# Ledger of designs, part 5: VH-VL binders against Mediator of RNA polymerase II transcription subunit 20 (mdt-20)

Target 1, 198 residues: Mediator of RNA polymerase II transcription subunit 20 (mdt-20), of Caenorhabditis briggsae (q61a42)
Amino acid sequence: MGVSWVFEAEQTAKSVERILEGIGAELMGQFQVDVIPYNPATPSTDYATNIVMHHSKCPQSTFSICPKTDFRVSPKAVCDRGFDLILGKLAGGLVIDNAGKIEINGNEYNIHSDWTVRVGTATQGTTVKGVVVEVEYDPTVIIVQCREMMAEFIKQVFNKYHETQPEIFKITEKPERYSTLDTMWQYLQIAAKLRKKT

## First folded at step 18 (VH-VL)

Design u1 (from q3 with heavy chain Y106W)
Fold by OpenDDE, look of step 18:
Formats: C-alpha cells, structure tokens, sequence
Structure u1 (fold): chain C 198 residues (1-198), chain A 120 residues (1-120), chain B 107 residues (1-107)
C-alpha cells in the first residue's frame, strides 16, 4: 500500500530477477495483474471501453477505469471483487473482451523491508507481450516524500528506466495520498501499449 | 477540423533514403498514435509501424524492420517516416493515419498520401 | 501474424443492389475489425469500426457484423458514389493487417 512505479522492461523477467537477487532481494511469492476490457454491446465513440483490473495485492478489489486522455478526467472506481459479475447487467450491457485481456504473472521480491519489486510477464492469450516491473516503496503513500528516492533507486537498480517516471509523480506537488488506483492506471497504460507491440 | 497533411512526392534512386512528413492539426497530437501504411501501385494496404508521440516509442512491421524509422515532433505536431536502402519495391504511396490508445484502435483520419518512386 | 482473407476480390452490381463483402481472420480477434473505403487516387476512409459501429458521418447504408473470425461488410443499397475498393483490417494485434481488398463497380 505504498507508492508504486510501474514500467516496461526490455529485459527478460529472469534477467530482471537476477538483478534483484544480486542486490539482496528476497523472493516473497508470486503476483498477478489482469487488465480486461469491457465494451458496450454497441460500441460508440461516445462510450469508451471500460477497463476492469485486478491486482493480487488487493484480492478483494476490482478496479474499474474508463480511460480518457488523462487519468484525472477518467471515470474510475474501486469496487468489490464481485463487481465483475454485474457489469453485464448494467444499462446497455457491457461485454467482456477476453481476447483483449492482458495478464501479468510473475514474482514478488522484498528489498531491505522498505521495497517491494514485482516482475511479471505480460501475455495476451498465449502470446508474450513483454515484461512489466513494479517498484513499490512501502513506508509512505505520499508521492512528494518518496518520488526522488524512488527515482534514485530505479536509477541504481534498473538504470535507464528512471526516465519512465509516472505522470502522477510529475504533476503532484502537494502531499496528496497515493492510491492503488494510481498503480492500476500505470498498469493500464503499459498493458495498452504492450497490446500494440509486435 | 482534423487534418493530416503529408509532404510532397519523392523520386529517389535505389539505395537512397526518403523522409516523409505528416503534419497534423485540429486535434492534440499526443492524444493519438500515428501509423504509417504503404500501398504499392495497384496493391493493397500494408501497415509499416506506429509511433507514440508522447514518448517517441515505436513499433515496426518485420518487413520494414531495420530500414524504417518513425518519429514524432511534438513541437511542430509532425510525424515522420524515414525509409532507407530504398528498392524498386518501395515504390508506393505512403499514408500516415492516426489511431486511439486504449483497446479501441482504428484509423479514423488519414493523410492524403505521399508518392515515392524508386527508379534507376 | 494474423491473416485477413477478404472475398470477393471484385464485384459488379447495379445501383440499389445489396452488396456483401466478407473477411475471415486466421484466428479469433473478437470485434477488432475495421472497414475502409478507398476511392481511386484517394486515401482510405474509415466506414466501420469495432466490427459493427458506424463511423460518424458515414451513410447508414453501410454496416458491419461479425465476431471471432468471420466478418461481413454490407452496403444495403449500392449508390454510384460507392464505387471504390473496400478493405477490412484487424487491429487485434500488431502487425496490423488488411484484407486483400474488394473492388466494387457498378454495372
């Protein structure tokens, strides 16, 4: 429940894991993230796809985002896990797009107690689309308190990926609380891009 | 009004490099991916690749991998497609086309096309 | 890569006729199919997106249907201005691929 920095890695998941192990990371278990598009029964330019997401860190939660050009203007909500079951019953009906589903599976590591790093392989069906890394700083949920430290951490451990700073880190100047939805937004954007990659 | 305006026709020798521009207006450049599509004379449409103007990230079709470079200049709202080591088979009309970001991908607006002729 | 097999390659019909074009994907691609119209010397124009959604400003005589692997594009009543080549496209996965096109002429 800390502040997370999610990025796509060019390395294999195994390569990233070796880096983590080299700095003393401890394997804690596995994690999973899914990104599932729901479309209106009759798609329209006026109705955007609703993206439903899950993160194994929050097993009781369903994250719903209707992505717009900016996170701030995107309708979003955190719901119970059972929310998925009622989406098809909403007005107009939403249809699950399993074909467009992106799933990220991998390992979770802990570093020096304060850092959690998740490395996963993103797939669409049986097709591997890329590798996704989530770096979470657990001690705080205040972005301005940790964003510089996180950038330094990523720079030291992951080199060039320190340039992949999330937008929320750039626009937040007040001690606003970071939420899991902010993490899920990052996953959404990365998944969307990975889907478009050969 | 959304407009994609491409640069003019090009005539090149084999082995040369061509760079085509696509200047957009009427919308926020960074809100859409920019794609390039090749169409040889009398043939169908072939996707070449896309660029994300927000970060410059690209993806290319294997056929053009190593020869094509797609870029975006957000200061001028212009996308570019550079094709090197030109061959006679590269003679075609090239189109820029925008598409959306999130699982709703279609090319809703196209440039007028740029004719590239490769001949000795 | 996903192949889009479009048929027929060409057709000739009379004004007012119903015209049907089909596109078959080599694998299931849900509704990630778009249809374009290209007139001679012009850029393609989007007509249908997401298999069945009519693009804004496009006449209602154009329609699309299908899901999975089989998709259909229909002109309910062919008009003289509809002379063009039509293409299906999958946007399910890159590389994006197009059908071979269908040249539509009027008798």
Amino acid sequence: as target 1 above (198 residues)
Amino acid sequence: EVQLVQSGAEVKKPGATVKISCKVSGYTFTDYYMNWVQQAPGKGLEWMGWVDPRDGETDYAEKFQGRVTITADTSTDTAYMELSSLRSEDTAVYYCARDRYYWSDWFDYWGQGTTVTVSS
Amino acid sequence: DIQMTQSPSSLSASVGDRVTITCKASQSISSYVDWYQQKPGKAPKLLIYAASSLQSGVPSRFSGSGSGTDFTFTISSLQPEDIATYYCQQSYDTPYTFGGGTKVEIK
Scores: ipSAE 0.797, ipTM 0.910, lowest interface PAE 0.8, mean pLDDT 93
Fold by OpenDDE, fold request of step 20:
Structure u1 (fold): chain C 198 residues (1-198), chain A 120 residues (1-120), chain B 107 residues (1-107)
Amino acid sequence: as target 1 above (198 residues)
Amino acid sequence: EVQLVQSGAEVKKPGATVKISCKVSGYTFTDYYMNWVQQAPGKGLEWMGWVDPRDGETDYAEKFQGRVTITADTSTDTAYMELSSLRSEDTAVYYCARDRYYWSDWFDYWGQGTTVTVSS
Amino acid sequence: DIQMTQSPSSLSASVGDRVTITCKASQSISSYVDWYQQKPGKAPKLLIYAASSLQSGVPSRFSGSGSGTDFTFTISSLQPEDIATYYCQQSYDTPYTFGGGTKVEIK
């Protein structure tokens, strides 16, 4: 587990894979991320949509975020998979919105021992919404130690996407521990935007 | 109080370009998407596109693709809609309308509308 | 694109009457339907969001229901100030699309 940089690619998943293979990336397997909105039985301005997410890297975890404008002030939690089963039973009666669900499916590659790249296609139902790439630097969990190097890596590999750092990268100035929840926040942001794209 | 204030009425010739502004107040500009909606005289509402003020990313309806440009200026809390190659059928009232992030895409506040008349 | 078929296109009712407007989506869109009121010469005003949630400040006589493809907007007791055109909108996917509108008049 390291620091991840997630972005939407402006190209097909296959083209991304070709790029990765061209630089000697090794296919390790497949990965999956889902982003599932839950709404209260009676939606209100006082209760924001709760987003439940999963990442195949953490198969036993459920990530829950009530997104605000800032990640730091967004209620969030990492729970076990059993959490999914009780959401509808909690006070307020959360209702799953499967129609709004975004799912990312694709392949995971390893580059050397330091880099993991995941490329997947995001779908809403049967509709393709876009391509998502996650670049993970494995050796550290400290953003300030690797964010510049990650930008350079992305630049070298893709020659784009490197100029726009994730929000968490921009606001983090101290050597704080990066967590998978930070990655999931990025996925949430991307998924939310992809859903709004024609 | 949330307010979306649009620029005044425009009269243009066919082929010209119009740029409408929508200045917001009473909320953080970057906390919402800004949308533009067209309404021809006596007709319904038609979504044109949105801009994310945070990063300037846009998405446009196909019918306006290539002619519409939506921008956001965070320094002035103003969104813009530019429509080029104007034609008579572009005569309409244009509205800016904000919507929320994260699967909450209703337009809760609207500008007062800007009338654009395209005539020879 | 998702089509929103709104009906009726117009209606006339008496003060105090129950008014019902329907909107049918061309595909299932969960609860991603919003309802707007537009008075002559004015911008649309959000009344209902997420199919059934009443926007803040909106009178309780307005309500919405439905999920999937069929949605209903209701005015429980029509008031003179409710003369307007009402629109449904799907916010499930872009391009966002509106119903054709329902002009509501008082007899």
Scores: ipSAE 0.888, ipTM 0.940, lowest interface PAE 0.6, mean pLDDT 95
Fold by ESMFold2, look of step 19:
Parts: structure tokens; C-alpha cells; sequence
Structure u1 (fold): chain C 198 residues (1-198), chain A 120 residues (1-120), chain B 107 residues (1-107)
């Protein structure tokens, strides 16, 4: 798992895929990400919902975030793949909100061995909400080692998406170890926004 | 304490543009979406659109698309709604209202409303 | 767009009466329904969110229930200060839409 930059594309998934194919990307298969709100049985405005997520690249993991304004202060965990099966059975626990689920399905590409690009369509129920692109640089988990290269890649390949830089990339102090939770936070932010769009 | 304070009443001619402000206090402006809602005299509520103060992104109801512009100024903690090409049926009270980011889309605080009268 | 059909459009009741207002969504929206009170000349005020959750500072005589397409708002014991128009609103998908309102009056 490398460092990822996730953003919303204005183009269709097919158009983005044609861009990737035009620069020599090789189709590697399919991917899926889902973003699922869970609510307390007695909801409160004092707390954000608990968001449970899965990424098909990490099939053994369930990601849980209770989002606040900032990733660093948001309660979060990486759990076993069975964790979400338990949440609905806890006495006084969390209730799944299937209606609010955002599901991102699409294709995964490889470019020059080091780059993985995932292009997916986001849906809520049967409604298409938008197109999501994840650009992953596979060889490192240290952001400062790849930040400028990733920005250049996204600028050259997708033209003018540098303003989509994740907040974690803007931290310039100390080497920072990137984790899959950082990628899932990006998916969470995009899913939360997309569901509010017509 | 959370407050959303809107600019005062406006009288406009058909074809003109109105711009209403909504200044917030008592909370962090960039922690919430800002929405605008129209209420014609004796009628119900109609959602116009939202702005995300974090990045300026917007979404508009189709009824208002092309005539409405919603903006946020984080230096003054103020949202704006601009409605162009005014018609007599745009005579209404306009409200700003905030909602949260994460699946919590209810409008927990509203501005006091701004009356716009469009008359020849 | 999701239509919200609210009933009745108006009602009159005595102090102490139970008042019931209903909303029906044109499609399933889970629990994404909120209820607002609007007193004459004032902005709407949130009373109930997520179909059944009581907003902070709202008296317990107000309640909501339902999921899917059918939703109910109840005032268990009507008080004189409850004279207002009440609106349901779906928050499942944009454009957010409101019911037509229910004007509540004291006999």
C-alpha cells in the first residue's frame, strides 16, 4: 500500500480511462470502495456518525472513522474484515444506514510499474453521484519522498488537478508515514461531498 | 452562541440583481455547509443551493440554476446569495441555514430572513 | 426530485389535544426526514431530525416516527405557543424538498 491522492473527476469514468490508456496504462482489474454510515440507536447531534469503509485492495481490513473537522483528531481504527458484521449486533450499539451508503466501483490500472490508478463511479442506491480517481505511488509510505512527483504526475496526466491536494500532503514538517487510513479519509471526504450533489 | 445575521430588506425592479449576506458568529464558519432557502408569500419552503466554505464548491437546485450564485468569504465569515434577472415571482423571504458535513443534513440554525420585493 | 406530501394542510385543536401530522415521500428515504416549526414572521426552527431524534432544547411533547416513505410528527399535548406552521423535509438527496406545510391553530 503506497501513498494515494484521491480526487473527484469532472469527466466520465470512460473519458478518464481513455486518458489513462492513451499514456500506456495497463488494465489490472476491478476495485471497489464503500463508505457506510452507522448511527447510534439513540442518535445525537453531539457526535458525527461512525463511518465504516472497505477497500477491495485491503480485503482483510475494515476501516472505521468517526469524522471530526480534522483527520488527526477523528477517532479511527483498522479492524478485522468481520468487524462490520458485529456492529449491528451490539446491544445498544450501532445501526447500519444502508440507504446512505456510497459505493465506488471501477477499474484499476498500472503505469510504469510504480503507479496504480483507480477510476470508479460513485453511487448512492441506484443514483450515480460522480467519478472518483485514486492515484497511488506504490514504492513508498513517506509523503515527502513522493509528493512533488505525484503532483507532477497528476498535473501532466489529468491537467489542473493540483488544487485537489489532500491535506496530509500539505504538512511539510517531519517525515510522515502514510497509512491506508489516510487513503480512506480521502474517500470519506469525497463520498460525503458527492452525496450532497445533484 | 450560534448566530446567522442576514442583510436587510431589498426592493428591486424586474431584471435587476439582488445580493444577500449572511454573517455568522459563534461557530467555525468552515465546519458547516451554508444553504439558502426561498419562501414566497404564503407559500412553503424551497431549497436553492449550498456552498462549502472550505473550498467554495456549490450545488444549486435546477429551478435556480443559471440565476443564483452562492459564495462564501472566509475572511469575513460571511456567505452570500446573489439572484439575477429578478421576476415578480422572486418576491419572497430568503433564509440562510447551515447543515453539517457527514450525513447530518438537517438545518439546525437559520438566519432571520431577508425580504426581497420585486415590483415594477 | 423526491416529493414530500404533507397532511393535513391545516388543523385546529384545543389546548391539551394530541396533534398528528403526516408526510409521505415519493420514494424510500430511510430516516432522512426532518421536521421544522415556523411561527408567524419567524425563521423555521428544527424540532426533529433523522425522523425521530429530538433537537436539543425542544420540549419532549414533540416527537417523530417512521422510516421508508411514511413519517409522522406528533405533539402529545398542544400548548398555546405551538401555534405555527410545521414542515417536513427530506434530506436524503438534493434538491432537498419540503412538504407543503401544516398550519396548526388553537380553537
Amino acid sequence: as target 1 above (198 residues)
Amino acid sequence: EVQLVQSGAEVKKPGATVKISCKVSGYTFTDYYMNWVQQAPGKGLEWMGWVDPRDGETDYAEKFQGRVTITADTSTDTAYMELSSLRSEDTAVYYCARDRYYWSDWFDYWGQGTTVTVSS
Amino acid sequence: DIQMTQSPSSLSASVGDRVTITCKASQSISSYVDWYQQKPGKAPKLLIYAASSLQSGVPSRFSGSGSGTDFTFTISSLQPEDIATYYCQQSYDTPYTFGGGTKVEIK
Scores: ipSAE 0.767, ipTM 0.881, lowest interface PAE 0.9, mean pLDDT 89
Fold by ESMFold2, last read:
Structure u1 (fold): chain C 198 residues (1-198), chain A 120 residues (1-120), chain B 107 residues (1-107)
Amino acid sequence: as target 1 above (198 residues)
Amino acid sequence: EVQLVQSGAEVKKPGATVKISCKVSGYTFTDYYMNWVQQAPGKGLEWMGWVDPRDGETDYAEKFQGRVTITADTSTDTAYMELSSLRSEDTAVYYCARDRYYWSDWFDYWGQGTTVTVSS
Amino acid sequence: DIQMTQSPSSLSASVGDRVTITCKASQSISSYVDWYQQKPGKAPKLLIYAASSLQSGVPSRFSGSGSGTDFTFTISSLQPEDIATYYCQQSYDTPYTFGGGTKVEIK
């Protein structure tokens, strides 16, 4: 996976897909992201919720974040996919909160080889919470090499949302390597916000 | 010590606008959502909406959409609720209340309340 | 919108009595229920969060239980200082909604 910019779209998923198709995007298949809170059996105000996440493009990975003020200070890990199967077997351990799960399901598009755009609908239970778009620039994992180009791509394609720049884009001033956890942090932030919207 | 201190009581005429402040101390203002809750005399509690102080984003209950504006000023650590086109049924006590990010949405601290009376 | 049906609307009990208040949600909300105490002229105060967790500084005579749609709040031994109105609230989905309240009085 490359560098990604994830944002909420105000249009329907179908409307966003029509925009992409109109500029020549090719449908490549489906994708899924889920964002799942896990809690200790006795919840506490002293601990952040442990959030377990999966992205269908990383089928062998389970992502775990205990979110705090920002990504840098939040405990986080990437584990093998089997990790989530074991969580329910721990005595006195973490309890899955299926009711709080946010699922994002949708379609993946490719544009001019270098761009992958994922358009999904976010749901909690049976309730639709919104539309999520992930724009990925595939050729690099170095933010400073592509962030201005990604902002211009979003502006030209959608004529908005370029103002939703992820925090990591704003604070990264050196050629540091972008990781899949940086993408999952963005999904976490959007899922957490979407579940609070009417 | 976490404190949410609201502005004083207001008396307004129908059609007017009221703006209530909620000044916080004892915690980092941008780490929590700020909510507003209405309680009419002798009635229960009704959620009005929230603001995220980090980016100014809001969400409003349908009943108040179009009349309520909730804002946050990070330079003064103060949230505001503005209610326009006041009616007599808007006579109520208004509370600010904070909740956490990340699936921990209980209101652990509340302001003391601000009474708004709408009278001819 | 998720409706919270709270009962009873009021009750009177003697000091030392066990008091039980219930809330029913119009859909399953897991454990996303919180309980508040409101004394006359004061702001609500959080007592129980996440259906069963006791807020820091709250006396242990207060408890909560339930998951899904049916939730119970209990005062194990009513004290004179517990005269108040109690509210349940769902925090699963916006708009957040409160039960109608239960006014508790000492006989």
Scores: ipSAE 0.777, ipTM 0.887, lowest interface PAE 0.9, mean pLDDT 90

Design u1 (from q3 with heavy chain Y106W)
Fold by ESMFold2, fold request of step 20:
Structure u1 (fold): chain C 198 residues (1-198), chain A 120 residues (1-120), chain B 107 residues (1-107)
Amino acid sequence: as target 1 above (198 residues)
Amino acid sequence: EVQLVQSGAEVKKPGATVKISCKVSGYTFTDYYMNWVQQAPGKGLEWMGWVDPRDGETDYAEKFQGRVTITADTSTDTAYMELSSLRSEDTAVYYCARDRYYWSDWFDYWGQGTTVTVSS
Amino acid sequence: DIQMTQSPSSLSASVGDRVTITCKASQSISSYVDWYQQKPGKAPKLLIYAASSLQSGVPSRFSGSGSGTDFTFTISSLQPEDIATYYCQQSYDTPYTFGGGTKVEIK
């Protein structure tokens, strides 16, 4: 997996797809991301919520984050496929909150081999909450090597969103390896905001 | 301790604008959404909208859309609610209330309330 | 918008009585219901969150239950200081909406 920049788009999914098609993007298939809250079976006053996420590009992985102030202090893990089946069977552990799930479904595009762009519609239950775009630069996992190029790509393609960089893009000043957990943190932040919108 | 302290009572004429402040202390202002709730005399509670102090984004109930502006000033840890084109039915107590970011949307702390009276 | 239908609108009970207040949501909202107490001239105070979780510092005589569309709030043994108006609120989706309130009085 490469470095990703995930953002909420103001346009419809179809409008974003037309923009991509207009610059020669090739439709590669479908993708899905889900963001699923799990709560303690015995409620606690510490408000501990565990968020379990899946990305269809990483079918062998389950991502778990207990979000705090920011990514660096948030307990987090990458787990094997099927971990969430185990969570559901732990009677004294965690209970799935399926009603709170945010699901992002859409299409994946490739541009000039190096770029993958995913455009999805976010839903909670039957309610559409918004449009999410993930721009991935495939050739590197080092943010400082691609950060400015990714901002320019977003500016050229969408003529906005490039000024609101993900936190990890702003605070990383040395070569530091980007991981899929960094992408999932971005999806988590967007999902948490989208569920608060009418 | 956590405190949300609102500005004092206001008396306004129809057509005027009111701006109420909600100054917070005892917690990190940017870790919570700030909400505003209206309660007309002898009536129930009605949610008006929220602001996210991290980026200034807002969401408003349709009833107040176009007349309400909710803002956050992170330099003073103060949220504001401005209601324009006041009508007599806007006479109410207005509360600020915070909720959490991650699927924990209950209002655990409230301001003391600000009475706004709209009278000709 | 999700409507919360709260009943009764008022009730009168004796000290020591068990009091039950109900809320019905216009759609399934899982356990995203919170309960508030409001005394005259005061701001609302959170008592129960996530349908059944007791807020810190709230007496154990207060409880909540339910999931989906039907929710109940119970005071197991009514005390004189429990005179207030009680509100349910759904916190599943915006706009957040409140029940109409239940005014509780002592006989």
Scores: ipSAE 0.777, ipTM 0.886, lowest interface PAE 0.9, mean pLDDT 90
Fold by OpenDDE, last read:
Structure u1 (fold): chain C 198 residues (1-198), chain A 120 residues (1-120), chain B 107 residues (1-107)
Amino acid sequence: as target 1 above (198 residues)
Amino acid sequence: EVQLVQSGAEVKKPGATVKISCKVSGYTFTDYYMNWVQQAPGKGLEWMGWVDPRDGETDYAEKFQGRVTITADTSTDTAYMELSSLRSEDTAVYYCARDRYYWSDWFDYWGQGTTVTVSS
Amino acid sequence: DIQMTQSPSSLSASVGDRVTITCKASQSISSYVDWYQQKPGKAPKLLIYAASSLQSGVPSRFSGSGSGTDFTFTISSLQPEDIATYYCQQSYDTPYTFGGGTKVEIK
């Protein structure tokens, strides 16, 4: 519901969790994010891979993005959970790529009632690809109202990772409403890179 | 038309450093990863690493870790591959090749190659 | 690392012949296989991506198939201009790895 800042951490998930516990974070439960590529039955240069994503915070939603170089020009939609069942019937047919799937599993923490921090391990199959951290500021959905505060928070808690500011935080100058799709875009970007890392 | 144009042939001594450039045109430089591939004489292809021109992030093959540096200059649409502590085994043709983001990792366009000869 | 075992290492065929090259991955990699053609003294050229998709501008006599661990590249009717070394590549995981190559010659 709030504004999220997602980044890859070079530390282990447990190490990050210890940091959070040290500042009084309360463990709330677990979270899951998956990033699943769907390819057309006949791939071509005219059609990009469609990425389907889920976030445990939105259990009734399916996020679909056909990523381009910019979020603004990427076809995207928020659908019901049942959307996955009809993907294969769409024009041209889509084929699920489970081999390319990235899953992020970990713990969710609450800090001072205003902050939610999610720490998860990203995997492709049985291979660990990295650690992902999501910092959510709950009180607002307006980036310009909280981006500086979020940067300061991340700097204090996560040090160097304040330099991992999402692109949307940099380019937004108007009080536009931040959406969950913006968070999922960040996850998509991170997952895409993690898959390509040794 | 998409073009990847690499710098000219290099002759180096063992222990030296070589830096090869790959200038692109005909497309937006930041829309693709840039990869480097090594091919020893009469041998196959070996991936060295990639750079993301958007943020300069890199990933290298273990074989070249510690000796290779791949960079991207968005102001000139040029990618670079620097290989240090050169050995005779580094004698090869080096190619730059672009690949797409988001699970589309085929190399659709290649540079013409740069021959590097390492000899005492 | 994922190994790509390509066979045969070389072959000689007549003009018009059907040519088949195989590539086996050390683990399942879905359709993350690409095929390249390299002529002497030239850079590799992409022919097939995603196991079976024909790259734009590539003649239809070239094709690819397979999924999981076994992949096949086919030239339906070999032409004189097809003399080259062909390589498979996996793009499932880094480091990206290539097959050993297949040198195709005309009898």
Scores: ipSAE 0.887, ipTM 0.939, lowest interface PAE 0.6, mean pLDDT 95
Fold by ESMFold2, fold request of step 20:
Structure u1 (fold): chain C 198 residues (1-198), chain A 120 residues (1-120), chain B 107 residues (1-107)
Amino acid sequence: as target 1 above (198 residues)
Amino acid sequence: EVQLVQSGAEVKKPGATVKISCKVSGYTFTDYYMNWVQQAPGKGLEWMGWVDPRDGETDYAEKFQGRVTITADTSTDTAYMELSSLRSEDTAVYYCARDRYYWSDWFDYWGQGTTVTVSS
Amino acid sequence: DIQMTQSPSSLSASVGDRVTITCKASQSISSYVDWYQQKPGKAPKLLIYAASSLQSGVPSRFSGSGSGTDFTFTISSLQPEDIATYYCQQSYDTPYTFGGGTKVEIK
């Protein structure tokens, strides 16, 4: 995966897709992201929630984050695809919270080879919580090389959201490598907010 | 020592606006949502809405939509609730209460409450 | 919106009695129920979160149980300082909603 900018859209998923099709985007298929809280078997106020996540474009990976105030200090791991199936069987295991799960399902588009845009609807149970858009610039994993171009792309395509810059875009000053966990952190932050909206 | 300290009691006339403050100490203000809860005599507790101090985003209960404004000032670690077009039915005690990010939505600390009386 | 139906609205019991309060949600909410105690003139105080977890500093005579739609709050041995109104609250989805409250008195 390249560098991604994930944001909540105010329009319907269909409206966003029409915008993409209007600029020549090609539908490439479907995608799914899920955000699943796991809790300690014996709840405690001092335990951080463990969040387990999957992205359909990384089918061999399971992402685990115990979110703290920012990404750098949050315990995190990328594990094999089977990791979440064994969490409840480990000593001191974690219990899945299916009721709290956020699922994001939608369509993936390609624009001029270099851009991948994913448009999905977020749900908790049967309740629709919002629309999520991921803009990925495929050719690089170096934020400083593409940050300004990605902001301009979002402005040109949507005429808004270019000010929703992810934290890692704001704080990165060196040509350091962007990772898939940085993308999953963005999905986590959006899912955590969306579940609290009426 | 976590504390949420609210401004004092208010007496208002119908049609007026009230603004209540909730100053926090003993924790990092931007690590928690701030909620406001109304308690009218005989009606129990009613959630009004929240603000996220990190970005100022809000969510309001339908009953208060259009009349309530909830804000957070991170320079003073203070949340505010403003209720406009006051009616006699708005006579109540108003509480601020915090909840955590990341699927931990219980209100673990509350302010002491602010009594608002609406009468002519 | 999720309605929380709490019963009874009031009760009287003797010191040492077991007290039980129930709360029913209008839809399944898993374990996203919290219980608060409110003494006259005071703010609510969290006792139980996530249906059954005891808040730090809360005496062990307080407990909660249930999942789905039916929830129970219990005081195993009522003490004089437990005179208060008790509220359930669902925290599954906004708007967060409270039960009508249960006023507990000593006879």
Scores: ipSAE 0.777, ipTM 0.886, lowest interface PAE 0.9, mean pLDDT 89
Fold by OpenDDE, look of step 19:
Structure u1 (fold): chain C 198 residues (1-198), chain A 120 residues (1-120), chain B 107 residues (1-107)
Amino acid sequence: as target 1 above (198 residues)
Amino acid sequence: EVQLVQSGAEVKKPGATVKISCKVSGYTFTDYYMNWVQQAPGKGLEWMGWVDPRDGETDYAEKFQGRVTITADTSTDTAYMELSSLRSEDTAVYYCARDRYYWSDWFDYWGQGTTVTVSS
Amino acid sequence: DIQMTQSPSSLSASVGDRVTITCKASQSISSYVDWYQQKPGKAPKLLIYAASSLQSGVPSRFSGSGSGTDFTFTISSLQPEDIATYYCQQSYDTPYTFGGGTKVEIK
């Protein structure tokens, strides 16, 4: 587990994969991320949709975020895999929105042992919404130790996407521990935007 | 109180460009998408596109692709809609409308509308 | 694109009558339907969101129901101030699309 930089790519997944292969990336396997909205039985403007997410890197975890505009003030938790089973039993009652579900499927690559790159296609139902790339630097979980290097890596490999720096990279000044939940927040934001794109 | 205040009526010739503003108050500008909607006289509503004020990203309806530009100025809490190569068919009332992030896409507040008349 | 077929295009009813407007989506869109009221010369106003949720400050005589492809908007007791054109909208996918509208008049 390391620090991740997630962004939407304009290229096809295959095109991105070819770039990775060109720099000596090794295909390790496949990955999957899902972003599932849960709504109160009676939706209200006073409450945000609760988003439940999974990442194949963390098969035993369920990530729950009730997104506000600021991640820091968003109610969030890392739960066990069984969390989904109890959501409907909460006091307010939550209803799964399968129609709004975003799923990202693709390949995982390793580069020089320190880098993991995941390239996936995001879908809503049968509709392709875009391509998502996750770049993970494995040696550290401290953003301030690796954010410059990660920016340089992305600039070299993905060119213009070095401008897609995650907000957490910009605001973090202390050596705080980066968590998978921070990665999932990035996925959530990207998925939410992809859903709104033609 | 949430308010979306649009610029005044415009009269343009065919081929001209019009730019309409939508100034917001009563809420954080960057907490919502801003949408633009067209309504021709006696006709229904047609979505034109949105802008994310946080990063300026946009998405446009195909009908207006290539002619419409939606922007947001966070320093003045103002969204803009620019429509070029105006045609008589572009004669309409244009509305700005905000919608939320994260699977909450209803337009809860609207501007008062701006009438654009395109005539020779 | 998702088409929203709204019916009827117009109706006339008496004060106190129950008014029903329907909207059919060209594909399943779960509950991603909103209803707006537009009075002459005014901007649309949100009445119902997420198919059945009443917007704050909106009278309880307004309601919405449905899921998937078929949606219904209801005014339980039509009032004089309800003279307007009503629109359904899908917010499931872009481009967002509206129904053709229903002009409601009083006899």
Scores: ipSAE 0.821, ipTM 0.918, lowest interface PAE 0.8, mean pLDDT 94

